# Designs tried in a protein design chat: miniprotein binders against Heme oxygenase 1, chloroplastic (HO1). Part 1

No score or structure here was measured in a lab: all are predicted.

Target 1, 212 residues: Heme oxygenase 1, chloroplastic (HO1), of Arabidopsis thaliana (Mouse-ear cress) (o48782)
Amino acid sequence: SKGFVEEMRFVAMRLHTKDQAKEGEKETKSIEERPVAKWEPTVEGYLRFLVDSKLVYDTLELIIQDSNFPTYAEFKNTGLERAEKLSTDLEWFKEQGYEIPEPTAPGKTYSQYLKELAEKDPQAFICHFYNIYFAHSAGGRMIGRKVAERILDNKELEFYKWDGELSQLLQNVREKLNKVAEEWTREEKNHCLEETEKSFKYSGEILRLILS
Unless a header shows other numbers, all headers, positions and changes below count from the first letter of the chain.
F, E and O stand for the ipSAE by ESMFold2-Fast, ESMFold2 and OpenDDE, each averaged over both directions (binder to target, target to binder). V2 = 0.75 x the mean of E and O + 0.25 x the DockQ between their complexes.
[cut] stands for letters that were removed.
The coordinates of atoms that the task and the answers printed are left out; those that the model quotes come from them. Centres of patches stay.

## First folded at step 7 (miniprotein)

Design c2 (from b1 with L7M F92Y; at its last look DockQ between E and O 0.52; V2 from the best seeds 0.00; counts 0 for: end hemmed in, 5.5% free)
Fold by OpenDDE base, look of step 7:
Parts: sequence; structure tokens; C-alpha cells
Structure c2 (fold): chain B 212 residues (1-212), chain A 103 residues (1-103)
Amino acid sequence: as target 1 above (212 residues)
Amino acid sequence: SEFLAEMLEEIAEELERLAEELRRAGLPEIARRLRRLAREIRRLARRLRRGEVSPEEVARELEEIAERLLEIAEELRRGLPEIAEELELLAYALAWLAYLLRE
């Protein structure tokens, strides 16, 4: 039995390739050709990204930690938690003399949406939980490390380090997700999968802050 | 963007590493497919540095490469799950870069 996480991965990957292609064909008419040459990360943009990311992770981790709901209780102390690591990195930026910005609209909007889902829609919330941690552990760390090399003189941030083997930490979370989803109806599974597009949209708006 | 071109070069290097692992695992045909994708990415990175491509063209090419990586990952999932996972991760990175290019 292919675990439900395999379905989640398949949907996530397919949305990244197909739905973006369709949106890009629509927007190509009105977006002035911004020269690819202006696609450069800034320290200010990267700090906005880190702050908004911290708000999202703080929100997820607090919801899971404070929850007595059996489904969320399985996801306590996964080793994928990022809020503390981001706090350490932001303190380092402050020690370097950078002003730490307040959270922006993308981070605030996503944080609020996650709070609403956690209470009303556990299947949708688990979709966001999975996609946030997975996206960071995947492409997010690659992009973020390269940004750090470019703008921070090769500073290795704690945000991109895990206490343990990342592959094993991810596998443990996948096994827990598969087990939780064994109790779900096909309709609940489909509802979780349908929420993937929103997760990518909200995470994408935060990731774009790097270029601001 | 030099930043984007450098990111694409790193992804191409990782694909070449994985292609060598696949060759050692006795899968030289799949290894050749990955090395082809790595060459396509490096060609795109060079075109990008020269200003020979639009952001939309780059995004489309990256999405196509990401889809082809996912197909290879699915083929490997049973026999080489670790390599399949690494290919999925690289496909996600390409898809995120494509997303960022469309604004």
C-alpha cells in the first residue's frame, strides 16, 4: 500500500510544474519583461524572508505543541522544528548590526490562516505542515544556502542545519503521516491534497521576499 | 541573474554526482538521462548569463526538467529510494526557481 505521503508528494510536484505553467501563460501578457538580471537577493529581502518564515514555524510548532488532538500530538519534537534555529540566526544578524524587520503581510497572512485551519480543518492543516517542512528541507535549503553564500560571506545559518540525519528525520515524519492518514476517508485524503495549491502559494509569497 | 545561473550550475553538479552513483549501481542508461539534464541546465545557465533567454522561457525549461527528474525518480523509487528522494529534492528546487522567475 503506497502511503498517503506518496500521494502528497505527487500532487505537490505536479502543482509546481503544471499550475505554474498555466498561470505564467496568462500573466505573460501584462508583466513587463523584468530583465532576469534584476533577480538578485538582498540582505533586507532575506531578513524579511527569515522573519516571516520564523512566524510561520512559530505558529506551526506552537499549534502542535499545545494541541491535545491525537493527530497533532504525533508530530511533536520531530527534529524538523525551525523556530529556535531561526531565532538564533536572527540574533546573529542583530549582533552583526542589522535591524530585524517586523513580519510582513505574507508571513502574517499565512500564520493567521494556519491558526484557522488547525481548529477547523485538521486534514488541510496537515497538508500545510507537510509541505512547509518538506519544501524547506528540499529546494528551500538549496536556495537559502546559495543566498547566504552570495550576501553573507558564506555564513552557514542554523536554519539549514538539523540535529541528526535529515533523511531519517523526514522518513520518521513520513511514517507518522502515513499512519495518521490510514484512518482518513478518501474524501478527507482528497481534501488534504486539494489544499496543496494554497500551501505553495503562501510559501511562495514568503520565498519571494528574498528578492525584495 | 548571476545568482540564478550559479544555482543552476550547482543543481547540474548534483545531477552529475547522482548520475555517477547510478552508473556504479549498474544503471548506466538512467545515469545518461541525468547527465543529459545536467547539460541542459548548464546550457540554460550560460544562456541566462548572456541575457539570451527571458524569465518565462527559463521558467518553462526548468519546469520541463523538473518533470523529467520526477519521472526518473519514480523509476528509481523501488530500487534506489535514496537517489529517488534526492532527485525529487532537486526537482522541487527547480520548480521553486521557476516560480520565482515568473514575477
Scores: ipSAE 0.587, ipTM 0.825, lowest interface PAE 1.3, mean pLDDT 87
Fold by ESMFold2, look of step 7:
Structure c2 (fold): chain B 212 residues (1-212), chain A 103 residues (1-103)
Amino acid sequence: as target 1 above (212 residues)
Amino acid sequence: SEFLAEMLEEIAEELERLAEELRRAGLPEIARRLRRLAREIRRLARRLRRGEVSPEEVARELEEIAERLLEIAEELRRGLPEIAEELELLAYALAWLAYLLRE
C-alpha cells in the first residue's frame, strides 16, 4: 500500500489537528491564546533563521558525509545539500555590511539532538534528515522567497536554488527512504512517525526566527 | 496579515497553474478540485485582510486544505509524480503558514 514517506507526510499535516483533538480529553490549554507574532519579517530575524538553519544542515551533512553506517551511504550526494549554499548567502550578507549573528537556541538544540540520534537511533535520524530537506528547505521555499522580496529587494538566496530538478531530487530521496524502511517493523515505523512530529516542531522553531 | 494574505495568493496562483496542467493532461475533474481549493485560499486571504476571521480559524482551514492537497497528490503519484511532488510542497507551505499563525 502506502510507502513510509507518505505516512510521514500525512503525520506532519496532522500535527496541529492532533493537538486540537487532545484539548477535550485530559487538560485543555490555557484560556489565554498566544498572540499572533508580528508578521513583519526583519533582516535580523531572517539572519537568525539562516544561521540556525546552516547549523542544522552542517550537522546533517557532516554526519552523512563521514558515516560508516551503510544505510547513511544511500543519502550521500543527493543534490539537496544546503550548507554550502547557506554559506554563500551569509557571505553575501557580510558583503552588504550586515553582522552575522551567533547560532541561537532553536538551531543549537536541534543540532545536538541530531548528533544524538545519529549514534543512538539511525532510523529516526534518517527520518529527520528527510523531513528537514523536504519540509524545511523545499517546503519553505515560497515563504523564503516572499520574505526576500519584502526585505531584501528580491535577492534570490542560494538556499532556495538546487542544481537539477528539485522534484526529481526529492523523488530520488523518497525512493531511497521507502526502500530502507521496507525492512522496518511496524513498531520501528511508528517510532519514526513520532520523530517526524518532533522534526516538524524543531524546524518550526527555527522558521519562527524569521519573525523575531 | 498582509504578508500572510500575499503568500496565500501566491500559493493559489501556483495551484491554478497546476490545475491547467492537469486539465491539459486529460484530468479535468482533478483540475477542478485544485481550482476550487485555490478559490478557497483566495477567499481566506480576503477575509484575513478584512479581519473577518481569527488566526485560529485560518490555521485550521489551511491545515484542512493542505490535507486535501496531499490526498490529490496521492491520487496522482502513479501517473504524474512530478505534479504530485509539487502539490505536496505547496501543502507544506500551507502547513508552515498555519504553524506561524498559531504562535
Scores: ipSAE 0.705, ipTM 0.845, lowest interface PAE 1.4, mean pLDDT 83
ESMFold2 (binder alone), look of step 7: mean pLDDT 88; pTM 0.899

Design s1 (from b1 with L27T)
Amino acid sequence: SEFLAELLEEIAEELERLAEELRRAGTPEIARRLRRLAREIRRLARRLRRGEVSPEEVARELEEIAERLLEIAEELRRGLPEIAEELELLAFALAWLAYLLRE
ESMFold2 (binder alone), alone request of step 7: mean pLDDT 88; pTM 0.891

Design s10 (from b1 with L100M)
Amino acid sequence: SEFLAELLEEIAEELERLAEELRRAGLPEIARRLRRLAREIRRLARRLRRGEVSPEEVARELEEIAERLLEIAEELRRGLPEIAEELELLAFALAWLAYMLRE
ESMFold2 (binder alone), alone request of step 7: mean pLDDT 89; pTM 0.902

Design s11 (from b1 with L70M)
Amino acid sequence: SEFLAELLEEIAEELERLAEELRRAGLPEIARRLRRLAREIRRLARRLRRGEVSPEEVARELEEIAERLMEIAEELRRGLPEIAEELELLAFALAWLAYLLRE
ESMFold2 (binder alone), alone request of step 7: mean pLDDT 88; pTM 0.899

Design s12 (from b1 with L4M L101M)
Amino acid sequence: SEFMAELLEEIAEELERLAEELRRAGLPEIARRLRRLAREIRRLARRLRRGEVSPEEVARELEEIAERLLEIAEELRRGLPEIAEELELLAFALAWLAYLMRE
ESMFold2 (binder alone), alone request of step 7: mean pLDDT 89; pTM 0.909

Design s17 (from b1 with A93S A95S)
Amino acid sequence: SEFLAELLEEIAEELERLAEELRRAGLPEIARRLRRLAREIRRLARRLRRGEVSPEEVARELEEIAERLLEIAEELRRGLPEIAEELELLAFSLSWLAYLLRE
ESMFold2 (binder alone), alone request of step 7: mean pLDDT 88; pTM 0.896

Design s3 (from b1 with L80T)
Amino acid sequence: SEFLAELLEEIAEELERLAEELRRAGLPEIARRLRRLAREIRRLARRLRRGEVSPEEVARELEEIAERLLEIAEELRRGTPEIAEELELLAFALAWLAYLLRE
ESMFold2 (binder alone), alone request of step 7: mean pLDDT 88; pTM 0.892

Design s5 (from b1 with V53T)
Amino acid sequence: SEFLAELLEEIAEELERLAEELRRAGLPEIARRLRRLAREIRRLARRLRRGETSPEEVARELEEIAERLLEIAEELRRGLPEIAEELELLAFALAWLAYLLRE
ESMFold2 (binder alone), alone request of step 7: mean pLDDT 88; pTM 0.896

Design s6 (from b1 with V53R)
Amino acid sequence: SEFLAELLEEIAEELERLAEELRRAGLPEIARRLRRLAREIRRLARRLRRGERSPEEVARELEEIAERLLEIAEELRRGLPEIAEELELLAFALAWLAYLLRE
ESMFold2 (binder alone), alone request of step 7: mean pLDDT 88; pTM 0.895

Design s7 (from b1 with A25E)
Amino acid sequence: SEFLAELLEEIAEELERLAEELRREGLPEIARRLRRLAREIRRLARRLRRGEVSPEEVARELEEIAERLLEIAEELRRGLPEIAEELELLAFALAWLAYLLRE
ESMFold2 (binder alone), alone request of step 7: mean pLDDT 88; pTM 0.897

Design s8 (from b1 with L7M)
Amino acid sequence: SEFLAEMLEEIAEELERLAEELRRAGLPEIARRLRRLAREIRRLARRLRRGEVSPEEVARELEEIAERLLEIAEELRRGLPEIAEELELLAFALAWLAYLLRE
ESMFold2 (binder alone), alone request of step 7: mean pLDDT 89; pTM 0.902

Design s9 (from b1 with L89M)
Amino acid sequence: SEFLAELLEEIAEELERLAEELRRAGLPEIARRLRRLAREIRRLARRLRRGEVSPEEVARELEEIAERLLEIAEELRRGLPEIAEELEMLAFALAWLAYLLRE
ESMFold2 (binder alone), alone request of step 7: mean pLDDT 88; pTM 0.898

## First folded at step 10 (miniprotein)

Design m10 (from d1 with L100M)
Fold by ESMFold2-Fast, scan of step 10:
Structure m10 (fold): chain B 212 residues (1-212), chain A 103 residues (1-103)
Amino acid sequence: as target 1 above (212 residues)
Amino acid sequence: SEFLAEMLEEIAEELERLAEELRREGRPEIARRLRRLAREIRRLARRLRRGEVSPEEVARELEEIAMRLMEIALELRRGRPEIAEELEMLAFALAWLAWMLRE
């Protein structure tokens, strides 16, 4: 009985109940060759994750910030912006003596795809926007805390801090999203929902870097 | 993976905390459903530690659990919107982990 956001949440959960028997070219072998029992976070892997994440957030936030397109302009200054927080964290890693890597394929690929969607497919772009920020606020925070316990001596990264009450920031974005979606046709809404699988695929590839 | 197993155990612990809160508020049926899901997650954590399960099988199980959590969240949305939101976030966390485990 809520708006479009409720449909987005259900599709995210039901995404994998379909048969996903697809063959084709494989992407990387760095972690897929290792037994799951040996998958553990490393500082180097986490830095790759943070750098690729920053590239994605830089792309999302620049597109939104610079846009006068009504759909995108609604999402300016949400308080969920992560790029600047990640910049602060990467400076901290440099101060600790770590070399900051260049962006890797998962981040570059997703960033490029988001740029293409922003120009040609606003409904699909908004699907990625929603899933990236909301998944980070949930799963990302839990992963970040566990990584900090394991390899960062419980350092609290800025990436997992918000200025204001997170629940309120998320609710404000949900309300804006429901309002924006009211102007969409049923076909446009369905198109947005269908993009969910790609958002989780690309985000998942970046998350896997933690265990590399 | 000790790392993945520990994350799953923490998710299970959070579900058990929410279940106890709902039991105290007079919703024992929902509390029992959450505790059952927590037990399934803990079972997955043990299988991961023992190397008894493939990443794809874990992903599939986590997606099933996430769907069931979303159903419970929907039932609580009007009466306890705060708990519904926490359950939705845990469901997203499980779905996120499932996708991380897929190729």
Scores: ipSAE 0.555, ipTM 0.786, lowest interface PAE 2.1, mean pLDDT 83

Design m11 (from d1 with F3Y)
Fold by ESMFold2-Fast, scan of step 10:
Structure m11 (fold): chain B 212 residues (1-212), chain A 103 residues (1-103)
Amino acid sequence: as target 1 above (212 residues)
Amino acid sequence: SEYLAEMLEEIAEELERLAEELRREGRPEIARRLRRLAREIRRLARRLRRGEVSPEEVARELEEIAMRLMEIALELRRGRPEIAEELEMLAFALAWLAWLLRE
């Protein structure tokens, strides 16, 4: 019942707790100095979010699809792939008269980092693979979907649709991750877990584009 | 801020729905815990609408609520994996909202 994926979830949860403790001490000095949160998504910001997301998914999915490396090859055709769905959505925006922006720094930076990890650091790459499709990405997709419903007059974007039951697709990939990790040393598993904080920061910067 | 308050209210609504489902399945202790978290989220949404809270305060409270939801999700993972997945998704959504508010 317990596999490496459970450790990945535990580390993700614990890192958020540690960050809260540190920032609570600093934030007490500015508690009455900052205005109330003003969170107002725009269609242009949302387009930047979709374009940068697509660049990351294109990079991740091409690395996996083209790989003969056994660790990566296990994750071909999972049903979680998003790049084609995002391509369809961007074509819809063009049809509505919107200009599709070029990728921005958050997407370009993360895409380049993923390419580097894929070549040199498989355990770290798999950490990012997990977090992009699971865990924190699930919450980010929920936020993105809710924002799209509000600003796009309840348009159902392809980005938030799966062919089949999402929970089952995720469970199938979790089982493959557990099996792959069985071949890793404790040190390799720990190295994978240590990448979790970076995955949150890179994904978070892309999610923040909704507000830009 | 209206978008954020509405999103928080929707999350609270989902937690209330899951709490009722668990109560009917004979898990009233967990249902009470979820209802308390939903109440905290609704209170936070009201404070946001009134302009009574800073982004840093909101982020801090959302992260604390997210952690408590993750604890409940872990307790349910073996017996109610589908509900655990929904709670985990809601916890991650709250954590990402907190991230967005911190700069």
Scores: ipSAE 0.549, ipTM 0.777, lowest interface PAE 1.9, mean pLDDT 82

Design m15 (from d1 with M7I)
Fold by ESMFold2-Fast, scan of step 10:
Structure m15 (fold): chain B 212 residues (1-212), chain A 103 residues (1-103)
Amino acid sequence: as target 1 above (212 residues)
Amino acid sequence: SEFLAEILEEIAEELERLAEELRREGRPEIARRLRRLAREIRRLARRLRRGEVSPEEVARELEEIAMRLMEIALELRRGRPEIAEELEMLAFALAWLAWLLRE
């Protein structure tokens, strides 16, 4: 189908090419680069990643669950919800004797931004909803599995399990996104697409906690 | 990073599996394209292990491969939507790794 989701996919892929062009205009980072060969996950970093992820999912899922706004209400009970599964995983870490950290800046910042968007900018909010769940179902799942192999003695976390077939759950959400976008003007659709860069920025900051 | 190299190798294995499926279904040209991308990913994994590339170079190559996978997924969307979805998820995985590498 030639719905709005197809445009979202194209923009996500093309955004990185445009970021290359803008790199020359961005300020030089002050932090000395560490060799990629030394980038390895730690349990502490992974816990920070899980805690910050849970804060983001708690925020996103509560906004959707409690909403009577038609655009958001469409996405209730998708089967992609992660907050409760993350709660279960964090309880397991606690039972193993780990101290669960407090949320850090990446998670707090993203959570606050999502709350602001939900109130004022539905198109931008939906952009984050799409990118958060779809990125997790792909990159997050693969990365999480490798982290578990390396530092958790192959523990299968609930965060990477779904009730039902993931492919069908994702397809259902894509259809709902196309339906919701049918009501949007071209300008509103473009605004949603323009938000993609910020979704990558915020999600990337949380993902990098794995290597901290 | 041994960690990153292993993830890339796993992605390459998935692409090789999908390529074989498409070959058996009479789509050998698409299968060859997927196998070529898998080889590029495996070469990148080896270079990562040897410390022969910067994070920026790795990210750029991963982004290019992700775009190529997305193009193949679009070609398959009508006839093989299930395979198209798997390729899209692998493209997102590569893109997310590229985002991880860009601080």
Scores: ipSAE 0.521, ipTM 0.752, lowest interface PAE 2.3, mean pLDDT 83

Design m16 (from d1 with M7L E10L)
Fold by ESMFold2-Fast, scan of step 10:
Order: sequence, then C-alpha cells, then structure tokens
Structure m16 (fold): chain B 212 residues (1-212), chain A 103 residues (1-103)
Amino acid sequence: as target 1 above (212 residues)
Amino acid sequence: SEFLAELLELIAEELERLAEELRREGRPEIARRLRRLAREIRRLARRLRRGEVSPEEVARELEEIAMRLMEIALELRRGRPEIAEELEMLAFALAWLAWLLRE
C-alpha cells in the first residue's frame, strides 16, 4: 500500500497531463509570442524568477517557523528552506551591478494566497507547501541550474545547494507528511489533492518568468 | 531550442547514472528500462536540434516518459527509496518542461 504523499504525486502527474488536454491552446499567448526555437533565458527574466520565488519562500517559511499549530510545526527545519539562500544570491547579483526588481504579480498573488490558506485551510496549505518544495527540488532545480550555467558563466547559486543529500531531505519530508496525513479524514485528503491544480498554475507562472 | 536540447541531455545523463547504480546493485532489468528511456530522451534532443518536432509533439513525448519514470519509481520505493525519489524528481522536471511548452 502507498502513503498519502505517493497518492499526491500520482494525482499531481495525472492532473498536470489532463489539464494540458482539457485547456488546449487557450492560455498559450506567451508561447505563440516566443516560439520554442527562440526560447532562450535572459538574466532579467531569471532575476524576476528569483525575486518572486524569494517572496513565496519568505511567506511560506515565516508561516511555518512562527507557527504553534502542530501540523505546521512538524515541518520546521526540513533542510529544504530556500529564502536565506536566495537572499545570498540576490546580494551577489547586486555586487555584479544588477538592479534587483520589485516582486511581480505571479509572486505577489501566490504569496497572498498562501497567507489566506494558512489561516483558514490547513490541508490546502500543506498541499502547496509540499508541492512548492518538490517542484523546486525537481523541475525548478534542473531548469534553474541549466539557466545559471548558460547565462551566469557557470555561477553556482546558493538556491541550488542543500546541506545534505537532496533525495534524503525529500524522503524525510515525505515520511513526515505521510504521518501527518494519517490523522486526516478522506475528505481532507481529497481537498488537499484538489488544490494540486492551483499549485501547478501558481508555481508555473513564476517559473515562466525565466523566459520574460 | 539548443537550451531545451541541452536540458534533455542532462536529464538523460542522470537516468544513465541511476541505471548504472541499479545495475551494480543487482537490478539489471530496471537498469535496462532506464537506459531505454534515456535513449528516447536523447533521440528527442537530436530531433529538436534538427527542427524535426513540434512543441506539442515534444510535450506529449516528455509526458509519456515522465509517466514511465513514475511507474519505475513506484517499483523501487520500498527497496531503494532514495533512487525512487531521484526518479520522481526527473519525472517532474520533464512534466514541468512539457507544461511550459504548452502553457
């Protein structure tokens, strides 16, 4: 039998592919404006991506760090925390002479939504918590590292470094989430799974900033 | 896209590394399955460099490979959980690339 995290990951993968089939081309203006053959990252777009990511991680990590709510408190000090490492990277960009932009709509919108969920919808909040760190550790890490290699003279950003083995850190969080979810009703588990679509849309909009 | 082709090749290299680890641990059948998926990704990267595939066809192929990786990860989850975690990370990297290509 599988734990809840395994169910979350398979639902996430299935919903992702089903969303593509259902929505088709309707929200594709960015891709139509920027054909794949000319799909190349820019430093400016990457900076927008890092700034918006930092806003989301600042929000997420502050909520968890300051929480006395048992479900949230379980996820303190996972080793996946990204805000401080992003602060270090943005300081490096300043030293290189770049102007650090203000957060943009994707980051602001997601940050505000996370604050609202943390107060009123714990199962939805935990869905986003897990998916945000997993998305970064998976797709974000691979794409972001390749972008840095390509446009930053192979600069190794702190954003892609962990104190410990990444797969072990993710496995530890998986086990904690499986344990927490044992206390949830089937309806609460289903609600968590249903939030996955929003998680993909919000994280994806931030990731797309790399191409802006 | 040269950038996308390079990223796909990086993913294929990671799959080949994991396949070798599994072969050394006495799981040659799973190692062969991972090497086959790595070859499919490398073929896709070559076709992409030659301008032989559409974005939609690339996205579809990446989604199929991602689902196959998830299935292999499930088979390994009990015995080799760290390798299963790595495979799921690679699967979601492919899924995010497919998502970006279509939305």
Scores: ipSAE 0.597, ipTM 0.773, lowest interface PAE 1.9, mean pLDDT 83

Design m17 (from d1 with E10Y)
Fold by ESMFold2-Fast, scan of step 10:
Structure m17 (fold): chain B 212 residues (1-212), chain A 103 residues (1-103)
Amino acid sequence: as target 1 above (212 residues)
Amino acid sequence: SEFLAEMLEYIAEELERLAEELRREGRPEIARRLRRLAREIRRLARRLRRGEVSPEEVARELEEIAMRLMEIALELRRGRPEIAEELEMLAFALAWLAWLLRE
């Protein structure tokens, strides 16, 4: 209940909800024609989702792993890393005879944006770090796992497994985030929180690939 | 979407499982709150299957339920961090489904 992570958590929910309300004002009248309303998952769409997800995780994890910047270095070897797990899953799909697609625009765009933020805007970068691992580990895991159950005869992919207790791994990261944020001004914290809308938009575009 | 309705039913089942665990641990009030939210989700799944509700209305209700789950997760953070984390996961899943329904 203490610390900046709690603010990030509730801001993520509140800003996303308010952005959805504002976006709803601009939607067309043919809502029933939207993909998700009639969506039935396919292996092709799921593979695009996995490939673009892997590109984002590769980018994020490499930035952190190679960094000597104190803020980023705190997040090395958290146990939340997903890139190697996704590599294993994509090898499995290849062994099953599937062609692995090339990364698409959602993954490429987000990867590029993360590289830019890492250099110029640490507070914004950390906002994406938080939302990528917590959102993907939380909501994305549930959605992706249910899709896999439907299309892969309940095959449990490595992407949805952790080495150790996920709850403990997430708690360790929350504590590190709170510690890092203790050094930030109120303005820097607010800047981090303001980035939340973009994190949901970029992650959502990748999630939407499942519908394709 | 049949898959979307099944997804919502799965979330409701998980909330019911967590509610039973909390009831056994002497938290009947919070267990009742989770069961109420599960019933709301099951109602949405039924209305969605029947074509009785627009995606916009479903999204709005899912966002409201997600917020309530986050409040319950906060209350459980110190005593049952594992359950708090599962509730947070379910809340974000509902938020993502709401977002997809609006696009």
Scores: ipSAE 0.602, ipTM 0.786, lowest interface PAE 1.6, mean pLDDT 83

Design m18 (from d1 with E10W)
Fold by ESMFold2-Fast, scan of step 10:
Structure m18 (fold): chain B 212 residues (1-212), chain A 103 residues (1-103)
Amino acid sequence: as target 1 above (212 residues)
Amino acid sequence: SEFLAEMLEWIAEELERLAEELRREGRPEIARRLRRLAREIRRLARRLRRGEVSPEEVARELEEIAMRLMEIALELRRGRPEIAEELEMLAFALAWLAWLLRE
């Protein structure tokens, strides 16, 4: 039988591509809808994307690293951590003469939501953990990397580099996720999967900052 | 959007590279399917440059291609897990581009 991570992967792609109602139509959007005619990346928008991404990774990674809760402690020191890499990139932008923006609503909202879930809803929190490092990370990193190549004279940001082989780091985390989920009831697994839509809404609003 | 057209061209190029690798390894049927998807993406990029498509139409086509890539990735998961992972990443990139267009 397939492990739970395989279910998470298919649910992620399915919800992402379904003709279901748009995420913004189910909840109040954190930002106004952007016209596609202006859909071009800017350095300013990219900086907002990096800053808000860093806030989310800071929150997620601090929760994990400070936790003595067994489910969360399992995910310490995965090698997937992004906050320090993003910090290095933001210092590079300062050295280039850019002013680093303050975090915006997409990052602040997601960070606060992750803090709440970590205390009250471990299955939902793990759904966001998975989707941030895997589903959104897989596609969003590819988009973000190509944007950086386009607007930063092909500068290779630390955000898109790992210490070790990424495929092995991801596989190690998949195995830990499958192990953790083996203890869950079908209802708890379904609850985790149901959070996928919110994960994409929050991550997508941050990704949209590239176009701002 | 010139940015979107460039992203699509890059994705098509990656699919063509993976298709050639699979052809050389004796998987010509999968290679042909990937090359067909690459051609669809390149056609979409050309229509975008000509201003011949709406955001909704682009999103719909990207979602369809993403799902087909995910199916191919599933078929390769046992024999070529590294290629399956690359195809899944490309599928998620297309899905995110579609999501951005639909909001």
Scores: ipSAE 0.621, ipTM 0.801, lowest interface PAE 1.7, mean pLDDT 83

Design m19 (from d1 with E14Y)
Fold by ESMFold2-Fast, scan of step 10:
Parts: sequence; structure tokens; C-alpha cells
Structure m19 (fold): chain B 212 residues (1-212), chain A 103 residues (1-103)
Amino acid sequence: as target 1 above (212 residues)
Amino acid sequence: SEFLAEMLEEIAEYLERLAEELRREGRPEIARRLRRLAREIRRLARRLRRGEVSPEEVARELEEIAMRLMEIALELRRGRPEIAEELEMLAFALAWLAWLLRE
């Protein structure tokens, strides 16, 4: 009937319920002074977004590919890997005459946190793994692709292309996640779910670079 | 934001096309719900262009729309799993966008 991935979906959606949204609103009152009218992408901001994203994907994919730990090894060669696609896109920016910036704080901070979780906290690491790829396939794809269309003369970046049908690749990963989670205790599952808010925070900080 | 308004309009267009497909397949009740969501999204896009909404108001409306899309996705999961997955991904995208507006 319902595997652990369904619980992950529920928690992600519930994170944006009225009560949690009101609490976040109170805590981020100062940020709300930014007008929505200024939500306009820049090429420089988008480039910083791509560079920081690549650092995160490099970190995730290297951890997974180098791992002999069964939980992580299960997720090798999913087809969702983004680092190589991003390398191709950054090379295209160089060809267009842009200077590729160094990674910034959002990307560096998230990358370091993922390395720490991979060693100490597999359930939390898997939460970030899932949300990073699935958020990209949904929110990142819609927002980032729209930005590229707007500021890059409708250039289709490799970052938003998959080898094979995306829905099948995502379903395969969900099935593997459900199987992996069958070995987890209720406490371990709950710990994974509790990490969801941090995954949105870190990913959101990187996505916000588009608007900087 | 012209960027955000345009993105919302494209989402509304997608939902309108999906509603027509589902109407033809004998799901007029779901089609009506999708068309209603599309109208609300277009209304939000117009208000954004006029500078008539705060980030908090936009986030709140996007969260409501995301939850309603998830409800429709759950109803379609057995009969139209491909569409259910697309609606789930769209709901997560809107929820994530709402989260960004609050942070």
C-alpha cells in the first residue's frame, strides 16, 4: 500500500501548511520586506546558482559512487546524476564569454553538511539525497528552466535533460528508497522525515542565488 | 514580478490542457477542479503584475493550490499514474516556490 516515500511526500507538503508557514513567517519577518516585484533573475545570479548546485551534486554523487555502504551503494547510477550535465552547461557559458565564479557560501555550506551527514547520519543523508534530486526534477526544473528561457535566449541547458524518461528514473529511485527504508526502525524513519525542513532550507538558499 | 507571473500563467495553461484531456476521458469533476485552480492561478498572476500582493500572500495562495493539486493527484494515482506523478511534482514545485517566498 504505502511505502516510506509516501511519508516523505506527506511531510514535504505538510511543511508548507498554515501553522508551519505562520511560524516561519514570524521568524523571517525581516526577509519579507523584499518585494516580490524584485523577483527577477540575472545571468550572474543564475551562474552562481549553477556553480553552487554543481558543488552539491559533485559532493552527493562522489559520496554515492565511492561508497561500499549498502544503503548508499543502492543509489549508484540512478540516471538522475547532474554534475556532468552541469559541467557541460558551465563550459557553454565560458564559450559565450562568461567568467565562471567560484562557489559561494550556500553551496559550500550545504556540501560540507552533506559530507558530515554521510559519515554520521545515513537516514538524514538519504533525506537530503531524495529531496535534492526530486526538488530539482520539480521546482528546480520549472523555476531554473523558466529562468534560462528568459535570460539565455531560450537555451535548453543540459541540467534539465535526462537520458531516458524522467518519470521512470524517479519511480526507480522511489522503489529503491522504499526497499532501503524497510530495514529502518520507526525512529530512523522519523529522523529522516525530520530532516526535510533543513533540505528545503539549504536547497532554497541555493535557488535564491538566481535572484541575487 | 513579471518572471513569476509568466511562470504561473504557463502552469495555468498546463492545467487547462490537462482538464480538457480528463474531461474527454470521462472525469468532468476533476476537470472542473483543475480549471478552477487554473483560474485562481491566472488571477494571482494578474495581481502580481499589478504589484497588488505581498510575498506572504503569494506564498499562502501557492500553498493552498499545491495542497489541492496533491488531492487531485491522489485521486488519479490508480487510474492515471503518469498524470498523478506530474501533478505531484507540480505541487512540490509550488510548495517549494512558496517556501522560497517566505525565506
Scores: ipSAE 0.514, ipTM 0.747, lowest interface PAE 2.5, mean pLDDT 83

Design m20 (from d1 with E14M E86L)
Fold by ESMFold2-Fast, scan of step 10:
Structure m20 (fold): chain B 212 residues (1-212), chain A 103 residues (1-103)
Amino acid sequence: as target 1 above (212 residues)
Amino acid sequence: SEFLAEMLEEIAEMLERLAEELRREGRPEIARRLRRLAREIRRLARRLRRGEVSPEEVARELEEIAMRLMEIALELRRGRPEIAELLEMLAFALAWLAWLLRE
């Protein structure tokens, strides 16, 4: 009943909180001086978020699907795959008359980092894999869906739909990760937990595109 | 941000609905904890609308609330896994909002 994934869940929260506290500087700006304080969702900002997100999912899913490496092969066909759903959504935006932007730095940077990890650091790669899908199905889903509801006349994007029961799909991935992690050393598990901070940073930069 | 304040209020409403469900299921202490967190979020939304708080203060309080929600989710994981998953979703949403507020 207690697996490595349980450690990952709390470490994600605590690393984010500790990093902020570690900064130690007192913010003197009023809330109104920050971009988020004046944030009102726009379709253009949301499209940048979707396009960069799709680049990341394209990268992740291609690496997994094309791999014969046992650790990666374990995560094929999870039902969490998002690239095809995002392709459908972007086609809908084109039908509505929007121009689809090119990927920007947040998406390109994360995609490149994931390619590098896939070759050099399988444990770190799998941790990003898990955190990306978990972040989307959790906080990212709520924020992104709320933005879409606000600006798209309650259009329900494919990006927030799953072909099976989401809770079961997530549980299957957690069980696979716990099984894979059973073979990891304590040092490899600690490395994965340390890598979680980077997943928050990279995913956060893509989420920040909604404000753009 | 009117949009940000509305998002916080929606999260508070969801916590209030979950608290009522847990109260009906004989978990009144957890229900009270969720109601208290919902009140804290509503208070933050009001202060945010009034411009009475720094982004740093709001972010710190949202991070604290997120951690408390994660603790409640863990307590419910075996008995009510569906509610635990929803509480984790809300906790991560608050953490991401805190992240956005710090930049």
Scores: ipSAE 0.616, ipTM 0.802, lowest interface PAE 1.7, mean pLDDT 83

